# Designs tried in a protein design chat: miniprotein binders against Enhancer of translation termination 1 (ETT1). Part 43

Target 1, 377 residues: Enhancer of translation termination 1 (ETT1), of Yarrowia lipolytica (q6c872)
Amino acid sequence: MAKRPLGLNKANKSKKKKLDSAEKAEKAVAKEISPENDESAEPAPALTLDADEEDDMGQLESLYKNWTSSERDSPRILHGVVHECDSLLQKAKGEGLPARFHEIYAASLLDLAEFADKKKPVKKKKVKSDDVAPETSDMFVDAALERVETGLEQYPEDAGLLFVKSRALKQDIDEKMSAVSKEERKETAKKMISQLNKILEVFKLAQKHASTVTPAQLDVVEELIELSGALESVVKQSDISETTLVACEKFYNEILASEKDENTVKKAHRGVGTCKMIVADSLLDLLDDDDEDNDDTVELAKKNLKAAIEHFQKSETDEDGEFMVTLAETMIQYGNLFETESDDQKKWYGEAVKRLRQAQRLGVGKYDEMILELEDD
Short names: E, the ipSAE of ESMFold2; O, the ipSAE of OpenDDE; V2, 0.75 times the mean of E and O plus 0.25 times the DockQ between their complexes.

## First folded at step 19 (miniprotein)

Design g2 (from d1 with L115W; at its last fold request DockQ between E and O 0.66; V2 from the best seeds 0.75)
Fold by ESMFold2, fold request of step 20:
Structure g2 (fold): chain B 377 residues (1-377), chain A 120 residues (1-120)
Amino acid sequence: as target 1 above (377 residues)
Amino acid sequence: SKERIRELMKKLMKLLERIEQLAEKIEELAKEGDPETVRELHMAIHELEWALILLAFALLRLKRHGSPEAIEELEQLIERLEDLIQKLEELLEKGDPETIRELEQEIWELMREIWELREK
């Protein structure tokens, strides 16, 4: 009779995704601190030397491609890229460098921040040698911002630089929020809301000047949505989550209207679906338990969940077990809004079970108990 | 005040039905329509849906902690949304991309007004 809500792990998935990223960063930082001078052992043989010595940018592009195509578990290739950037900067002697140089340099510095220690507001321990002292992640982000601004002074409309700027400014928010005490968190969050709005404008400008958008460049949009919710949870009377969500869904819809790359289009569909899910969650959180007439609000939530499922299905593959779980959980949430034991509820629980079984066969998760509950109804 | 908010929420759902009917007509026009015009019509639909959703959020927040003055302001914004839906209905066969973009600007201004009301 009463609607039986079944497992929704949206909050847990977001927390798990952040935790896995933090654990990877901690491993990379430990490796960066641990081996002294191992990074210097014959770096030339570890890097491709296919590029002509007279084609300095070709050599840099080749080094950067080695990094972006790797598993990115070690900063060794990045150190090579940055070293080449430093060499080219010195060689230029103030003659200027192309926008792509600044883009690669800033992006590499941002990637290095993942391997660096976080700055902490604690007493420094004794330090005996500058040669072994690691740089902190916030210092790499600051350096990347400086590099991007230098490039934009020469190339103010370059889309690649603007995309990197949006990423750098977003990472800067993460650094500043992690560095403050609990007493300063609310005031700092208010300042970061202003910076988030700036990031949205920078991304809009980048998209305006871009001929194409890559899946990697689109990562920032998802991160902004998550960040806006976190900032609003600290500054409760802000509209930042709504303004960010509207802007980000527009970014995704513009991609769906114009981009041809299948991976970018699939990622945009997943983005719109996520926006629809957030709307539905927000509507359901605003229900008045004492109100005897919630039908219109529930119907609006159902329409948004159905739209989310339709977008997610356009991005579905037989190979992505993690996404199968995401889609299944959305179908469960949608099914929960139907009458208990209704044909519609059973249909959507059945569609969810299908995806959970496929995810398990791909080695993603253990859902036997959830499947039993869904089929017992 | 709860009864008034329920009435306005019902009005929003009827406006949503009109937006859905517009979307269906645009799908039919897409078979022969100019690609740029169809793209702008789709964007306008998305923006109308967002304005409706933001108004729904605002109504539901007032249902918990409502002010009679804020409810009256929201009703005027809902009437503004209805006018913008009507304008898009009229542009379906006559609109060009620039005229549709001008309507999109009006929809964005409505959304900004909704957010300004939330900040009060």
Scores: ipSAE 0.838, ipTM 0.941, lowest interface PAE 0.6, mean pLDDT 81
Fold by OpenDDE base, look of step 19:
Structure g2 (fold): chain B 377 residues (1-377), chain A 120 residues (1-120)
Amino acid sequence: as target 1 above (377 residues)
Amino acid sequence: SKERIRELMKKLMKLLERIEQLAEKIEELAKEGDPETVRELHMAIHELEWALILLAFALLRLKRHGSPEAIEELEQLIERLEDLIQKLEELLEKGDPETIRELEQEIWELMREIWELREK
């Protein structure tokens, strides 16, 4: 009579305790997000009990569209969206809700996290047992992750849920890095670098199930590249998160091969250009000033900066002064790798100066000193 | 060791020139070629460029802290990159999309081994 190991029942009790903590976090979030009685809030039209499930979702979509189309400067509309999600969740008893419900709710929780106070690194302050811990951004991100996972349990191939999951996992890294002590920061950053690849796999799965990738969905990939660089700066490894960059550049190249939307194509060119720039920077950071044998490394950096400039030029617009500055900086960096006063250096500095002057005309920054330096060389 | 690293960097730069020449030939093929084949060829080129960049980073790191054994392992990985470039050169004339995807998988295996060398 082989004793079947009792191990499976402990996993279900830990899931149920996590669910009870999750349901308490959702209920805590739902209770404290009760808008203070500002009497001037027109009561959201009381959804009549006999409103068809389609009408209830149509109202939620309308509220969420109002949020997404706003300047997003105030969480007021967003609290309305979350409150409607909670109302629908109660009506449905948590069952029979469409994938889009879980998507809107999770996305709205992620957007609320941006307005919430960041969790400070827990110095050993004896939290007195009776102080209700203020709602922190990490709590909204955790709630968003739980909501997305609940949706994906029912709709595992839903592109919208998978995109929101990728965003939530990215934001969870930001929260973890904000909450970590200075002593543990380097070790936490190393662990978070390994999560970037997991986020990108979720994003690729989302893309596979999507008909098209939107420019706003590409922002998540851009943010993954930025986060990679930020985590590496903490780790102080001379090593790019090469795995993340390779996989992001591959993704952008797949977009460039398949996508026809001009704005999506422009963003993908910017993305490839950024990857090439990061490669060039990291090659240059690996130079040894005491080593006479840097020429091949400098040439490899030059090739990557040239490719970056070519991709950036394909995405250049006459109205984006901030991007003109980024392009100018990349042109300056490329110019710096030529011989001093060479025709090539003067060419690239001259192209940078054109962009800086254009950015200034658009009201983006003031570069008069930098322009003078680049013209006097 | 420094001289061997310098020779390996020069080898990588020559391999990059071969990749660039392949990219130019693929752009010429894009005018008359099968769009799916051309797409997979472009993907394979970008993957070869990345494998080369990863090898360059590994080499530059080994310049600072490398063992002779790690330099020998890296030299073998550079030889594998050369073989993959040669396979792609052969596929440019007669390759189908499935055979090109098999080559892309071999390039990804090379990249994994380069990353594993970095963790040692």
Scores: ipSAE 0.758, ipTM 0.925, lowest interface PAE 0.6, mean pLDDT 81
ESMFold2, look of step 19: ipSAE 0.805; ipTM 0.941
ESMFold2 (binder alone), look of step 19: mean pLDDT 85; pTM 0.870
ESMFold2, fold request of step 20: ipSAE 0.784, 0.837; ipTM 0.939, 0.941
ESMFold2 (binder alone), fold request of step 20: mean pLDDT 85, 85, 85; pTM 0.875, 0.873, 0.874
OpenDDE base, fold request of step 20: ipSAE 0.711, 0.711, 0.711; ipTM 0.912, 0.913, 0.913

Design g3 (from d6 with K2P L115F; at its last look DockQ between E and O 0.64; V2 from the best seeds 0.72)
Fold by ESMFold2, look of step 19:
Structure g3 (fold): chain B 377 residues (1-377), chain A 120 residues (1-120)
Amino acid sequence: as target 1 above (377 residues)
Amino acid sequence: SPERIRELMKKLMKLLERIEQLAEKIEELAKEGDPETVRELHMAIHELEWALILLAFALLRLKRHGSPEAIEELEQLIERLEDLIQKLEELLEKGDPETIRELEQEILELMREIFELREK
């Protein structure tokens, strides 16, 4: 007389797949940028040497837009941006430069870290723009943090600088977590919780002073969610991510309230849906199997899963098969919370099957076994 | 006790119903209302929903290891959530964006207190 939902064993896997799928969807949208931007970067360093009149920041901004508009496959544009930043810094002796200069410089150094090697444990002590240049990924992250702090000395509440700081602090955690042994990962992750709180405070301060939303800010929000999930999975505590989720969902909801760009709005819907799904998973993880009355908790989880589905549906495209799988998995998780063989369960399993078949037709994967499980009694 | 936690969880679900009714009314106001006012009302709703979710997490965690003192503190925070919901209900018809932003700050303070309680 036991009822069990079909596909119950799938719910835990969908949590990890949703995070991976949301990351992939965001990267896929960024790929719309043409590779021709790489060609325009080569003359920028030479132009920098010749052009220093009243348009210095305009030229830097143009170089940086070439990078942000590119597919970001190679560091050549970034080297040009950093070279121009070094030139402008020397002319101004570090004084009288606007917050945007420091933001571009720090962001470019941080982006360079993704192209750098993870070198041996031999480290240079401190890196400045007039000192030895960074060589390894962790050195670029350290240089970016130093640059952003220099900018914050003059512009302590500048939102752009604070967002770059949050990115750099997040990357610093990634560097530390990737370098530690399996035996020490849990203890290192526990220490990184205090750094997560620092990132959250910097992020909250940046949000307080933000006047606009940029693609880089949206990427930071997704990275913060991923960081909190990664730390939670290592420490195996469900409460680590809550403060991050609150801050990140707030940012996504601000986007939904004010932005009109279709791609930005869709990314925000995916972000809110991911947050709602994580909340539902966390509520269900707190259920006591000995408690005979979990109805209110399950109902709250159902409301969050339904909200996640609604947001995901607003971000759905016929071109993104990976996201169809994410949505289908969420629908399965929602269906699992209904009574076995109920009309509602069959409805939501049916909606999931439709999307799994479409994703399969798009070549994303093979879901025949999962489809059979959902259709069989 | 577990029975008290279930009673408080039922109270949260009733408060959620009030938040959902507010959200529905805000959607109707959005059809012809002042855009900035509607934006702030939406943000306040999202913040109230989060405060409710955080309280639900706190209740469920206290069910396993909660002291009577922690349950009483949590009950007081739930009462504050109810008061903030009532304030938003009163602002729905005549609130201006600045007054709604002040309410948002009160909700943020409630969330900070909930986080402080979970640290124990």
Scores: ipSAE 0.764, ipTM 0.937, lowest interface PAE 0.7, mean pLDDT 78
Fold by OpenDDE base, look of step 19:
Structure g3 (fold): chain B 377 residues (1-377), chain A 120 residues (1-120)
Amino acid sequence: as target 1 above (377 residues)
Amino acid sequence: SPERIRELMKKLMKLLERIEQLAEKIEELAKEGDPETVRELHMAIHELEWALILLAFALLRLKRHGSPEAIEELEQLIERLEDLIQKLEELLEKGDPETIRELEQEILELMREIFELREK
């Protein structure tokens, strides 16, 4: 009597539960997108099948471009993009769609997740069976991941799909961390840290197949660094997600060595500067106030803060008041590591004050009290 | 001992000064050198800087909770970093991009071993 391997039934139940969740997300998205009957869509002329597919994709690209160029304050345009994706998916019977279709659809689902209610940690209250659980942000992220995987099955080397996959995997971590109980938060964060490296591998694969990296794609790497720090603060096991920082800084350095686009280069300098700042902060957090032997650690932190400032100065712009504040804070932190009332401390506080005053003129905040403290020292 | 940890930190700071001097020499070479060689040299420098930072963090962690055996393993990793810096110093004058990339792989292996030390 051959023991049937128990493993196949768990995989099929997870696949069926994932399919039922995705089919519910797609059907729920399809139900809430009741088009208000704006009757005015003129019937596009009957082009040939190939011209109809090109025109359909051209319309989708136009709608998505309208979204991406908007203030992105309302999901209205985005619902229109997703509705057009669903229409095209039905027309094509789910087959023969280009990589760009799957990219736009998945990206649009990720953008919809930002407008959706976050899944609350499941308090053990018996949710009654009959309440249609409201669409939660995690459902859109899961649907985006499934859409990207469907695209990558057909187009495994498509850079656009791989970039959207990296973004979707990052956002899935945010969703998992928002939905987790306080008791499971530390253990979930440990698992999520191990996924950061996989996201970065997907991103590097995307980059390898891309001709150029866009500033918006670099924002995903910045968000990975921030997420790394946030997860580590929860885990309290490592001072730095050193593997993620090493790999992100390497990525930015590769951009700085190859890229000529001024905005991409500025973003890469900000990225390296941020990595150096995190290293400095983590070194300073390792100081023991009772330890007389902190001098070498402080000097190593000073070297990293100096490098951070040098990278930030290469990315500085006269119109970015928020970044001027970040640079000023880094200069203050660097100044704090010098002797009180030293010429070096006064120099760096003076450079911070210039930037804080500029940020205030741009309307980015009020720093009058902090400016007074830095000038009176 | 606390004294051994202090000596190792001072050794790391001296190695950092050697890396910084290499970085300055690479910036001088960038004016007349082969652009591919200069690029690989810059990448190798950044990898050495990271290996040093990782060793500094490992050392600071071991200061709080380290076994004598873990400190001895860390000391060997610092010696390997010194050897890799010396190899890069030699490659600065005569290195081709492929030989520099081989050194980068050795630096990446050192970084992996430093990460494994943190799990002990």
Scores: ipSAE 0.740, ipTM 0.916, lowest interface PAE 0.7, mean pLDDT 81
ESMFold2 (binder alone), look of step 19: mean pLDDT 85; pTM 0.878

Design g4 (from d6 with K2P; at its last look DockQ between E and O 0.73; V2 from the best seeds 0.76)
Fold by OpenDDE base, look of step 19:
Structure g4 (fold): chain B 377 residues (1-377), chain A 120 residues (1-120)
Amino acid sequence: as target 1 above (377 residues)
Amino acid sequence: SPERIRELMKKLMKLLERIEQLAEKIEELAKEGDPETVRELHMAIHELEWALILLAFALLRLKRHGSPEAIEELEQLIERLEDLIQKLEELLEKGDPETIRELEQEILELMREILELREK
């Protein structure tokens, strides 16, 4: 079968090494996923070719639903999903598969990458030729990217594939940042920041073709914000988080402006609140302790923290002890910007203490010392 | 000069108060207004707030390392933000969703220019 010549664009030099790794990952995934012969696969009844394809996809959807509904603590179910994908791919001879097949397969490869060993920074030690390089998380991410691109060649406007592509591109940044040497880390982080904008463009394209945004798709946006902050901390250039934050906050505001389910609205409020908090933190980090002219910057930080708290309060739930801690920390930070022993400071510390005590009752952390400090002020 | 930077920061804080007053008026309009117009007005407000935040960050950086020429370019960008706020104030009473979306594109262009100033 003629390997179609991959077109000349500059991205292709990395692709040729990645293709050899992805073909090895697909072959290695296909080898490790050699099931132990659990004999109990009852032969599905011989339906008509079209009914067999619908039944085969129905079985794949059922297996993937079993994974997504599990505690996700073991890759065992994922290996079953990927094995079914490989079986369907062989049966179809790689042609005529629906967009949803490529989505499930790529998503499952991304989930398998979380269980795989991370690629260690290549110290120039001559890897002896004969050691089968262990499967590393980067190989699953590269295979997922190849799978989703294969799907998008057939279904370029499929929202599910575009969302999985955005997730895969995010995870590829995490893999690259984990595998990079300490010396190249800053330069790699600068390159990865330019990829965040591409992830966001892919995500916006996915959103445009989606009827609804799922809570799991919103988690990818949250992770993009976190990744942006992490990359910025490495680069020490505050400029770059702002473009990602602007576009993430815009996305959350577009969700809040639309009729959405309560959980999606709560997540969008958390997302906006997080963006406002990061803005406040970044403003406070730009303060100069020797500068008497910090008042307007502190006031701008106060306004953003207040907005963060208001958004977080709209997303607050009585069962989420971890989020209560985040909200309490934001309230403490806001309280710290008021005059010592002011009524406003005491109010916000009091609201933080309520949430810390609630989190403790839910079994989330111990804050007895912090509560004492906030009550003695 | 440090004094010029202080004056520009105070100007940004006054522009923020105008944006906040616009946000309150949009919340009042949301009770009786066209839902599409109100939605676009909310989006334009959030974009103005971001343009202001980007200008504040640019100003704080220029305080540490800025050239006089970069401060002058930033001052012009702050004047453009003021003009965009004034356009939105005028659109609040008579604006259609399409005209508001055109203003949003002007705000997005301003944000691009602010970000380009920081690369210099």
Scores: ipSAE 0.735, ipTM 0.916, lowest interface PAE 0.7, mean pLDDT 81
Fold by ESMFold2, look of step 19:
Structure g4 (fold): chain B 377 residues (1-377), chain A 120 residues (1-120)
Amino acid sequence: as target 1 above (377 residues)
Amino acid sequence: SPERIRELMKKLMKLLERIEQLAEKIEELAKEGDPETVRELHMAIHELEWALILLAFALLRLKRHGSPEAIEELEQLIERLEDLIQKLEELLEKGDPETIRELEQEILELMREILELREK
């Protein structure tokens, strides 16, 4: 039997767009008619400086909502959010601010890192500077880490802060790995393994304290899977990825068992499917081409690919052309494991062709040549 | 030793069939069962599947080394997986969530031991 592998490159998704960020978001004119209070006098201590904190946090939440609901193609709203956070911090001297304040502040700093320039060569790196605004991506990440740690000093078990901490620690690894020479990469990656373990601990703690998980919080899980693979490729230590996959798939399955939000459930299905696909790829990488005894290993890989497809299909939308390509590639990999010209191979190549055509209609890519090859079988 | 690895992979595939049958039975129980109990049964199934996958990885990597001692240790871990599958089969209709969580801890310890064996 001749085996003819067909497929697309596995360069899945997303190079971030970087825009110059020269303009500020305007602060909203703060003229809201506030109802005057006439309440019974309480014996309250005169130590608080936060007489209007409720209006301030409401304004901050609204501004942050404007950012999260936007196209996020410019940092203007983020600059406004951070400016408001700086103002509230100075007004309160860090006292009396809720966990949500620290969460928004740190998350916004992390989002700003996407728009910042990469760090310049420097003699030595500092963790922070209170008197100087961050200018490079690594400085924004450092500032976010400081902010989240400050929040956790007051709210050590707050799930929102813990999720942001896991996100910040992951980004810190990315910054450190991007800054080193090729000669230094392996040594630096070995140090980052201990940071990966810290992220897994923080993430587990966040999960323990969370009553629900948002789709945005699930992005960290996907990023952990990608990070573990990147570190494994540098260090050549195979158990890093497997340990991470076990923990991440368990988290996704816990969400699927209890969560009701449709968007969160769909992202969890994509997560499980990704884990299953990685397992199948790893099994197939261990095959010995000179050995005919691979039948059980191929069957295990096929079961994992089938499970991946089933989970991906539960998460499929009519709007996401890039995911249609991912699903099609998985279907092609599955089809490649059947007998050449079998009914099963033709079925799965046909399902892949359907998704490739839909992705083309959405403008994602051009797959005419691949479609022709798949339809010949 | 390559012949022994083939025998052990075949045994793992038979254990996978038993895990799949358990998953089908749990899905039927989910229609009327206690939600907490069903959640723990689902988690135990996922953990058994992972233990099996980790054993498969360990077996495939050992065929390059050929150590009789490492293969014997994997055989013992596969037998423990079989015992844990049997325990879950016994808990299927009458297990309480606390007893199922204790089984989950046994499965997690098995996975830890499998990962430690790979370092050898």
Scores: ipSAE 0.794, ipTM 0.937, lowest interface PAE 0.7, mean pLDDT 79
ESMFold2 (binder alone), look of step 19: mean pLDDT 86; pTM 0.880

